# VHH binders against q9gzu0: the designs that were tried, part 31

Target 1, 229 residues: q9gzu0
Amino acid sequence: MGDPNSRKKQALNRLRAQLRKKKESLADQFDFKMYIAFVFKEKKKKSALFEVSEVIPVMTNNYEENILKGVRDSSYSLESSLELLQKDVVQLHAPRYQSMRRDVIGCTQEMDFILWPRNDIEKIVCLLFSRWKESDEPFRPVQAKFEFHHGDYEKQFLHVLSRKDKTGIVVNNPNQSVFLFIDRQHLQTPKNKATIFKLCSICLYLPQEQLTHWAVGTIEDHLRPYMPE
Short names: E, the ipSAE of ESMFold2; O, the ipSAE of OpenDDE; V2, 0.75 times the mean of E and O plus 0.25 times the DockQ between their complexes.

## First folded at step 24 (VHH; framework vhh_nb_b201)

Design t3 (at its last look DockQ between E and O 0.39; V2 from the best seeds 0.46)
Fold by OpenDDE, look of step 24:
Order: sequence, then C-alpha cells, then structure tokens
Structure t3 (fold): chain B 229 residues (1-229), chain A 124 residues (1-124)
Amino acid sequence: as target 1 above (229 residues)
Amino acid sequence: QVQLQESGGGLVQAGGSLRLSCAASGFTFSSYAMAWYRQAPGKEREFVATISSGGSTYYADSVKGRFTISRDNAKNTVYLQMNSLKPEDTAVYYCAREYVFTYGKRKYTYLDSWGQGTQVTVSS
C-alpha cells in the first residue's frame, strides 16, 4: 500500500477521472479566496492589502469545450489553453480586487496600481485559500508560493518599454506562478513622453495536483504579516 | 520543448544590410506571433519588430523603414531583414515567441520564450 501521499494522489486522480466523465473540472469543486498584498521596500510602510472579489478558475479538462468557453468569455487565448492542458495547470483569475476593511479608516493603504516607473514596491504577494464546495470547513491556505518581486517584473517592463503599440502586456514571475496583466499607458508630459505600466488583473497558475495541498493556519494567520498593526 | 535559434549576425559596415533568421521548434509555429528584440551594450533589451500569426507587422520607430520582419511557416522561421544599418544598431538580437490574445476588452501580449541571440556589429 503506497504512502499516504500516494494514496491521496490516487484518490484525487480517481476523482478527476469521474469529474471528466461529467464534464466537470476539479477546480470547480472548490471555493477560492484570494488576497493580494503589495509589500513596500520601506519597512515602516504597511503593505497594501486587497481582497479579490471573485476568483475565477479556468481549467482545461475538455479541450474543445474549454476553448469555446474561453473564447466566449475572452478569458484566454487558444494557445494558452493548449499550454495549460499540457501542463495540467489551473488558472485562477483575479480580475477585480478591493481594499480590505474599507469601513475602517487607516486599515488599508490605497494604491493606484501603477507598478512602473515607481520603485517603492518590493514585491507582490498573492495568498490563495480554498475549500471543498459544500463544505462547512474553513478556508485553508493553499500550499503554494505566489510572489512577484519588483526586480523581476521591472526587467520585463523595460524589455517592452520601447513598444508603442496600444496592447497590454502580461508578465510572469520566474517560476510562472503569478501572471500580471498590465496596461501600458503613454503619457505626454511637457518635457517628454512617459510610459506607465498599470496593473489590471492577476492570474495565478497552480498545478491541479496542488489544489488539495493545504498549509496550516487560518486566513487571519496568513494575512497577519500584511495587515496594519 | 520550445527552442529558438538565431543566426545571421555578424560584422557589417554602416549602410550595409544583414538578414537574421530565427529557427523555431517545439511548438506550432504558425499559431504564434514572433518578435525581434535587441540589446546593446550597457542598455536594456528593446523591442525591434513583431509579426503576428496572420502576418501583421509592427516596428519600433528607430527601425521603421529600414527593417522588415517576415516569416516562413513552412520552415518555422522568422526573419529580420536589416537595411541601411547604423552603428547604433549594434546589439545582440533576440528572437522571441509572443502570445497575442484578448482578455476582456483589451488585447495583451506575452513573451514566454527567447533565443540565445546573435551578435550584430555595425562599424562606422
């Protein structure tokens, strides 16, 4: 009898197989919560913490159906969907997020979501939590690291800085777990033209097998480092 | 595995011409946009040109009218014809695979793969 982890994996695979027969995705079996923290380089400056309004999972169980759905929803490209299928990865889209505790003055840092040319951000941290649907259990932290350091996305911004087309850009962290959708804006200043990169949305990539890998602790425990004192 | 290999770089005199090639493998070439970038010494990598899967092209202002990007899907190759070369064109030239897609109401581009680069040196 395989180790407990192997057994869990087998059980998950069986579940996935059953879901495929029903044309359901594994990701659809979970409720998700996501938070985004903008951590600043200045240690005295508290992080800007946001709660994602809705996490949208996109998984490629059925290639054709998912492609069609993706096209209809304009959520992803054909090419990206194919890649996801091959990698057995689920996309967790965070199209909108809001400051936490808006009702409490001083509890949240406002942010303009400009990522460049500003350099005061150290990193973007995404915290993902999930639970089985129809479960009364609390949300659990997904055991995955979602961080995007300033140096990493700045490098990519600089590469595309000379492009003057009106398209947005997508940048990813080195381990390809965090994707930032960026609007590139050209501003005319009295002296010159300036380029601004503004964050529009975030997408997390998670291997499907990790959907059931949870860390210990509560949402509050994991948010604590990013919350105002 | 996605592979991109640039070739055709070299030393050329100002006013000369050079044709770069990028051979692609490991993916459906015809389904992707391809782009050229360059990096001069002491400078950041900069955009040069892109060609969509459908053949639409876009150029940096600095190379517009002098450079031409093209592709041969049968050969899985993207080209950069460089004419009227200038010393300021001296750089390592990189080929990149580019995703182009619409998300919501906006079009986005994503660069996920790069070649090793080919050196282009333009002497005065």
Scores: ipSAE 0.349, ipTM 0.693, lowest interface PAE 1.2, mean pLDDT 85
Fold by ESMFold2, look of step 24:
Structure t3 (fold): chain B 229 residues (1-229), chain A 124 residues (1-124)
Amino acid sequence: as target 1 above (229 residues)
Amino acid sequence: QVQLQESGGGLVQAGGSLRLSCAASGFTFSSYAMAWYRQAPGKEREFVATISSGGSTYYADSVKGRFTISRDNAKNTVYLQMNSLKPEDTAVYYCAREYVFTYGKRKYTYLDSWGQGTQVTVSS
């Protein structure tokens, strides 16, 4: 007996208490699927669509040393363990993918996509889906927007265009939900000097509370705008 | 909260010198790389110099040999000594904090904080 809201709330509280005791994150309780679309400016040209081979979730620990610490509210008051669990973020890393084009022999590869110099890309769109681990449920789209328009990342590339040290760079979209890991290649030939910016990995920033919020529709419904003809 | 405050800008004749300072607060200064960038009127912000937490330096080709970046961890301050100034060096100069970290097999730099800038004007 009892009402469903009370029983669900009690079950969630027990789960959160167990996760805290084991030092596990809520993200560890989900399966993920992610797709990456490079959307072209030309409307007749279909997106370059990729399936991520393995979505690697990591929870942030120690805000001072985390790449995403700048997104967090540093004004921290007294927090319960349950409230802290809800406010933590998950980083979803996508280092490897496979093309979904039928006219390409598909294989899993490390991400290696030239973003600059070129002018044919409108934006990068990441499509994230999740479900409870060990569930028979279909994957559902996470209720969050992951877009990075070319103008926003190109501006950041131009800031470091003449910088030729060996480190890669990380750039983020304005709402800090997508982080691009970029390799800079500085080529010198007898006739030219050229810099190429290549995408090597993507990290999605997702507040932990969003893991239980899904939009409507299936993977197929959400991929359709980006699918090859 | 992180604060970066530049100072030392001004008007100088071509061939002259200026020393810029950036006072930092709100973080463990000695643990971060620090950099200078500049933005000329009507242009994009561009890299000038960086200094690692351990003191290693790197410069844009356009300023190498003329500019020197340095840091004083006891004073939480990074400096840019600018010699042999040219009219092309006219810009707003920004101090930046760089978060350097390892991801997989390589290092990455993320520019996470900027100062308000200080104007440098080099007259002919």
Scores: ipSAE 0.623, ipTM 0.835, lowest interface PAE 1.1, mean pLDDT 81
ESMFold2 (binder alone), look of step 24: mean pLDDT 85; pTM 0.840

Design t4 (at its last look DockQ between E and O 0.40; V2 from the best seeds 0.00; counts 0 for: pae O 2.1 > 2)
Fold by OpenDDE, look of step 24:
Structure t4 (fold): chain B 229 residues (1-229), chain A 124 residues (1-124)
Amino acid sequence: as target 1 above (229 residues)
Amino acid sequence: QVQLQESGGGLVQAGGSLRLSCAASGFTFSSYAMAWYRQAPGKEREFVATIDSGGSTYYADSVKGRFTISRDNAKNTVYLQMNSLKPEDTAVYYCAREYVFTYGKRKYTYLDSWGQGTQVTVSS
C-alpha cells in the first residue's frame, strides 16, 4: 500500500484518465490566478507587481485543435507541436496584466515593460495560484518556482539581437518554466538605431502532475515581499 | 535528452571553404528548425543562419551569399557550408535547436538547446 503521496498520485492519475475519456484536461478543473513581479536590483526600489487579468490554460487536448488550425494556416510545424504536447505540460498564458495599485493615483509604476537594454531589473517572478473549480476554498499557491533572472534573458536577447527576421522572440528561463514573449522594436535615436526588447506576454509551463501541489500560505502571504509599502 | 554535437571546424585560409556539421539526437529532428550561431572572441554570440522544418532558410547579412545551411533529416544532421571565408568569420560556431510556433498572429522562435561549439579560424 503506497505512501500517502503515492495514493494521491494514483488518485490523480485516475482522475486524469477519466477526464481524458471526456476530452477534458486536469487543468480545466482549476481556476488560476497569477501575479507578475518585476524585482529591481536596487533594494530600495519596490517591485512592480501586476495581476494577470486572465490566466489562459492551454492544455494538450485543447491545444491540439489550435495546433491543427495553425497547421492548416501553415503557421507552424504540427510535428513539433505534437512533441511539445507529449510532455504533458500545461501552458498558462498571461497575455495581459494590470498594476495591483489601481486605487492609488500615481502609484501606477508606469512600467513600459521594456526588458532590454535596461539593466535595472534583477528578475521577473511569477506567482501562480490555483483552486479547484467550483470550490469555495481560497486560492492556493502552486508549489513551483517561476523566476527569470535578468542575466538569463539578457543573454538570449544578445544572441538574437543580430537576427533581422521579423519573427517574434520567445525567451525562456533555464528550467523552461517561464517563457517571455518579446517584441523587438527598432528605435531611431539621434545617434543610431537602437533595438529594444519589450515584454508582450508571459507563459508558464507546469507539468500537469504539479497542478495539485500547493505550498503553504495565502495569496497575500506570497505577494507581501513584492507589494509596495 | 537533447544532444547537439558540432564538428568540421578548423583552420582555413581566407577565401577557403569549410563545412560544419551538427549531429542531433534525443528529439524528432525533422520537426524542429535548426540554427547556427557564432561567437568571436570578445564578442557576443551572433546569428548566422537558420533552417526550418520545411527547409526554408534565413541568413545573417554578413554571411548571405557565402554560407549555406542545409539539413539531412535521415541523418539528424544540420550543415553549414561556408565559402569565401574571411578572417571576420573566425569564431566558435554553435548549433542550436530552434522552436518555432505561432501565437496569435505572430510567429515566434526560441532556442532551447545548444551544442558545445566548434572552432573556426580563418587566417589572413
Scores: ipSAE 0.172, ipTM 0.594, lowest interface PAE 2.1, mean pLDDT 84
Fold by ESMFold2, look of step 24:
Structure t4 (fold): chain B 229 residues (1-229), chain A 124 residues (1-124)
Amino acid sequence: as target 1 above (229 residues)
Amino acid sequence: QVQLQESGGGLVQAGGSLRLSCAASGFTFSSYAMAWYRQAPGKEREFVATIDSGGSTYYADSVKGRFTISRDNAKNTVYLQMNSLKPEDTAVYYCAREYVFTYGKRKYTYLDSWGQGTQVTVSS
């Protein structure tokens, strides 16, 4: 009669009740690490791998920092067995990164990666790790999929290609777990005009309860496919 | 749930006019920008026009001066008045909701909801 998922939900509900009494969120109890891999279509070509310099959580609470509140009003919200917890979403923003290449001296930079027009990227993969704050234990991979295939974001870029107002665009993967913040730059020379789509930030969107669901392996194990040594 | 329902499409001769309507429900309509997009057979879906919550409008170059987007917040409805129609305007027209916000020093548009579309056919 005892369901392990039911017992975990009960424990989480008790913790969340305690946190409400202290005016804290579950996400405030975690440290995060995030990596971003741009996976190339050519199978032998190394991924471009970046470490996010600071993961910036934005919680859906009583605060006015609800940058993607439109997602909560949409039919694209998560609707699985976590329906009870949909209201308790965390947004993990990654506006700045540092290269993981061994031959590049990294400095923290704004996310500044051209996604279109180009045809060599297969997908963007985000790797999220968490641990309880004040824990001496290593970070563990969060059990969630954060992938955005090029076809999915290219389709959305093409919808707005003829739109030349000054606004950027936000696009999401089908699972609504990865949101890309895109600047549209209109390059004009005497001879031609071109539009490029440049990635400026990434946001991971997930239920806070997911932060306690970890997959097996270390950071090194999960980064290895993107660092071929 | 967010719902967008287009109407007003049909067959019209070149030079004619049509008025499209999009009835919206399931959200605070006055807080969102609304837009029209269109998709001709075998072509990419493309932007037509947008109107923000304050009533400011923006149009694709191909429709400027011929099309007018408007909204009625009391009726939760956005309109597209299409004049001087050309055969190249033949497409399925989609109503869309746009969430416009500031992030850092930039404005962003998140296009998160679409209607089912209404067919506009312009004969020559």
Scores: ipSAE 0.647, ipTM 0.856, lowest interface PAE 1.1, mean pLDDT 81
ESMFold2 (binder alone), look of step 24: mean pLDDT 85; pTM 0.844

Design t5 (at its last read DockQ between E and O 0.54; V2 from the best seeds 0.71)
Fold by ESMFold2, last read:
Structure t5 (fold): chain B 229 residues (1-229), chain A 124 residues (1-124)
Amino acid sequence: as target 1 above (229 residues)
Amino acid sequence: QVQLQESGGGLVQAGGSLRLSCAASGFTFSSYAMAWYRQAPGKEREFVATISSGGSTYYADSVEGRFTISRDNAKNTVYLQMNSLKPEDTAVYYCAREYVFTYGNRKYTYLDSWGQGTQVTVSS
């Protein structure tokens, strides 16, 4: 008879219409957990794994709150009203984290992870989990892939290596799901001049409806490949 | 839909001059920073010059003093005047739109749109 996935989608669309009437976003109805793994090229070496202290959602349905307005404007197209509503996107910002290493007594800190120059990182993997706000259910992994391979971001760093201004740069992975906020730190010594690219924040950019499309497994199951020893 | 179209490339002798143009459409041109990048064969694209929405300009060291970026908001066009050209300037030159914004207490730029490029060849 009726497809359960179709009924779920229709219910989500009705919820979205209700939320727009009240000027609320779907993302406001969720709690999030996010983890960031810096995966090393050496396969036997475990990742540097961090827990994001607070995931900050920003919705594109509020134009003035869209931090990545340029991306939204360039990707926005005129389609049917239903398809446009299904393409509403959310930005999930992660400016601060703490190490998951057991032997580190951690405080929440601003990200300041050096991405370049270095040659030991294969990729950045973001692990996103969600649940309905005030639910007592466990967090579940959002069914989406958030990876940024080193070649892809290093290429973009090289594009701006010669820029002298102190403005940071935002770079994205090819499918535009991960945005890295990069501070460009210029080091000057009497002998040379060098630029360091340092990660200051991550933004995950995804369709709002994906927040309820969950993969199988627990947080522990999904963290295990990256857990430091 | 954002469109950027470069023109004005060609073959020029070392020491010569050339002016590139980039016609822009599909957005409020005066609200964005615009930039030129270039890519020599076998190399990654590199920054050449940028001009803010307010007219402030910045240049790579390799072109400063020789190249001038400018914009005409009435014509939705950004220009690159290239003087004293060297064989090292041989490249495909790309026009780019830059989205500049503040996040936290820092200013960021995002290069969100590129043109198709125009070839500049400088013979010795």
Scores: ipSAE 0.680, ipTM 0.870, lowest interface PAE 0.8, mean pLDDT 81
Fold by OpenDDE, fold request of step 25:
Structure t5 (fold): chain B 229 residues (1-229), chain A 124 residues (1-124)
Amino acid sequence: as target 1 above (229 residues)
Amino acid sequence: QVQLQESGGGLVQAGGSLRLSCAASGFTFSSYAMAWYRQAPGKEREFVATISSGGSTYYADSVEGRFTISRDNAKNTVYLQMNSLKPEDTAVYYCAREYVFTYGNRKYTYLDSWGQGTQVTVSS
């Protein structure tokens, strides 16, 4: 009598194979929720918690046309596109996020969060939850750690601080699981030039095999450490 | 595999000149922007210059007028001509590939590859 877990794994593998043939994403079979917590260095300071408006999953097979379009438009090379196509990774795009704090008037709007210059943030934590589509089951936490420490993204900001071009920048954590899309704003005051880095969007990279790996607990359980007491 | 190899570094007296080269392989060179960065001892890596795939250039204020970035697509090489060198220009110079793309309504740059660097030392 095959281990129920083994049967589930086999069924999933079959589904993956079928989806690959159809150039569909396994991720398309899931609904996703994502939260962003800005954890502060000061322990007494409550984390700033945000909810992602929509999580957009993209797999290499579904993104092929866009990748090729990018190549055609000379946005990036064919070689780079091939590298992307070979990756068995799901991209989870969070193009917009909003504050969960209902007590702060005006924070309900889609806000670009200022990441720099400031030194009060310890790390950015992304919490990812998913469930099967058309399921009445609750969202489950995806068993993956998405963290981006202040020191790591600040270093990358400093690299481009003197750049005068108007392009945004993308920075990533050391393990390349969290990508931050950053807007740079140059402010010129009569006395000083200042550059501000604002977080516009986030993209998480998740191995496809981890899509069905869930941790224990509810959304509330996992958000609790980041919520005000 | 993407490879970037810097060369041309060395010891030079203040006021002197050096020309750095970065040989690129493993990708369509002409499709990418290329940039130079430098890292002085005890300091963070900083931007020096960039050249787009179309040939547009930008420089850090500290090197503007003294340094010139250029590229030869036929040779898959990006160059940094450094004139009027100063002791403060002493650093390891790194070549970087810049992936430039549009995401939503904004253009973004991603530094996705780095060379090993070449040492430039400017003596007083």
Scores: ipSAE 0.845, ipTM 0.948, lowest interface PAE 0.4, mean pLDDT 86
ESMFold2, look of step 24: ipSAE 0.615; ipTM 0.836
ESMFold2 (binder alone), look of step 24: mean pLDDT 85; pTM 0.843
OpenDDE, look of step 24: ipSAE 0.800; ipTM 0.940
ESMFold2, fold request of step 25: ipSAE 0.603, 0.626, 0.656; ipTM 0.835, 0.838, 0.860
ESMFold2 (binder alone), fold request of step 25: mean pLDDT 85, 84, 84; pTM 0.835, 0.833, 0.833
OpenDDE, fold request of step 25: ipSAE 0.842, 0.809; ipTM 0.951, 0.931
ESMFold2, last read: ipSAE 0.642, 0.634; ipTM 0.856, 0.837
ESMFold2 (binder alone), last read: mean pLDDT 84, 85, 84; pTM 0.832, 0.837, 0.832
OpenDDE, last read: ipSAE 0.840, 0.830, 0.827; ipTM 0.949, 0.947, 0.941

Design t6 (at its last look DockQ between E and O 0.02; V2 from the best seeds 0.00; counts 0 for: pae E 20.6 > 2, placed apart)
Fold by ESMFold2, look of step 24:
Structure t6 (fold): chain B 229 residues (1-229), chain A 124 residues (1-124)
Amino acid sequence: as target 1 above (229 residues)
Amino acid sequence: QVQLQESGGGLVQAGGSLRLSCAASGFTFSSYAMAWYRQAPGKEREFVATISSGGSTYYADSVKGRFTISRDNAKNTVYLQMNSLKPEDTAVYYCAREYVSTYGDRKSTSLDSWGQGTQVTVSS
């Protein structure tokens, strides 16, 4: 009971109880950092790694209804998403990012990463870190899986190709922790025409309480497998 | 549900080496960070090393440079290679799955969920 870890746990539990009593969002009490890695199938090819410029936490039902509307064309994504819409979850939106390549001068941009038709990506990995707002503590990794494998999202893209009224698409990974907001574009040249699916935003879903369940390690420790260097 | 089984402990002279293994079952191993902790007699359990699902590693200062954590996702196994062992490394070593708060099933996954432990004894 004198242990520093025990004292911090007690303080966190008291704060959580107070926030729930006041009906405030726990997510509003945190700072976030998020990174996105597009992992290539070729082992020697380094990941395309991005830092998210702004992580936007939300919990509104109106926004969730818009997401659900976008995935109603697939029983896979709809059935997987219904459980999340009925739970106390935090949505962490990532609409803008910056490449971590050394030859890019700090450029922040809207997401426009092409996901299909290509077959060189193995998976998308999101790395999430949090700390209490206004704390001098280092960011710590949130203990949760945020991976979306190519086969899982390609299956959903192939299903949606037959639907001409589906320009904006939302798809989710099997464990419902990563949602991809996809723009379907039609490119036509004098020789041919093609459809592409472009990633426009990522949203991470996790239980609200998971925001304080941290793994050991620094940001650098957890980024190392994905570093372009 | 979650099962963790440590092995590979034993008696070794100072300066020697041991490799610990932890076989995991009952969960999607590749999705979770795994950690090693240790507990010496009369002391609290202390952190030793962790490896993230993405393969990043982190070590307690007391073991950095001497211990190496690794994982084999095909075998659902995490390892701890311990080199240059010292008498103060004598402890029961536990592997753990990193705590994950999953809505509706929070108590089946916790930082305090451990294997049975494996004894490491380092003699002078």
Scores: ipSAE 0.000, ipTM 0.101, lowest interface PAE 20.6, mean pLDDT 71
Fold by OpenDDE, look of step 24:
Structure t6 (fold): chain B 229 residues (1-229), chain A 124 residues (1-124)
Amino acid sequence: as target 1 above (229 residues)
Amino acid sequence: QVQLQESGGGLVQAGGSLRLSCAASGFTFSSYAMAWYRQAPGKEREFVATISSGGSTYYADSVKGRFTISRDNAKNTVYLQMNSLKPEDTAVYYCAREYVSTYGDRKSTSLDSWGQGTQVTVSS
């Protein structure tokens, strides 16, 4: 009898196979919660923390065109994109999110979701939690790192700036685990025309096999570092 | 004064490994992204890998899966672990600091403070 981990993996594979027959994904068997933290470079500045209204799981094949567009826009390499498309990866879309603690005076940080030009953000952190559907168990943290550092997406923005005809910009972190959907806007200022990149939505990429890889701790435990003191 | 010094290059057989180091001084190392480039004879200098101040990494497709860039902020050093080396990896490898210049509402990322480079030769 294989080790417990092997047995679990086999069971999961069987489940996945069954779900495929039903044209369902493993991700469809989970409830998700997601939080987004904008961490600032200034340590005294509290992070802006948001809760995603709804997490939408979608298989990567549904967004193949967007991925390829990213390649064409030189946001990421063809090789990495092909690798991603070949993987059994689920996209976890966060189309809408709201600030946490709206009811607490002074705890809500307003965010304009402009990512460029600005230098005060250190990184974007996404925290993903999941549980089996129809389970009474609490949400558990998915053991995956979802971070996008300012330097990384800025590089991509600068690259995009050199290209005049780009709409629907998507940038991703080096690990291709966090995708930012960006709106390019031109603002007329008294001095000149300025370009800004505004965050529209976020999508996390996760191999389906990792959906059952949970870390320890509660939602609160994992949010604590980003919460106001 | 910003200084970068590469080391760790040498002769290695195909399939072998090398680890390059770049010692940095004269600036707040932890605040800057660092990059590795290489230049083969008769070719232009090409991007190999970069690591952000936060530790995020990018790789050229040609080295992806084989090379690993890392950094030790305590030592002010950036590393390039090169595995599964190929003859086409033969080049002088250079370390560079990334910096951002702001001109009005525009930013540009550039590289500066190149080291002298270290020779990597991979034999067949």
Scores: ipSAE 0.000, ipTM 0.210, lowest interface PAE 14.6, mean pLDDT 82
ESMFold2 (binder alone), look of step 24: mean pLDDT 81; pTM 0.812

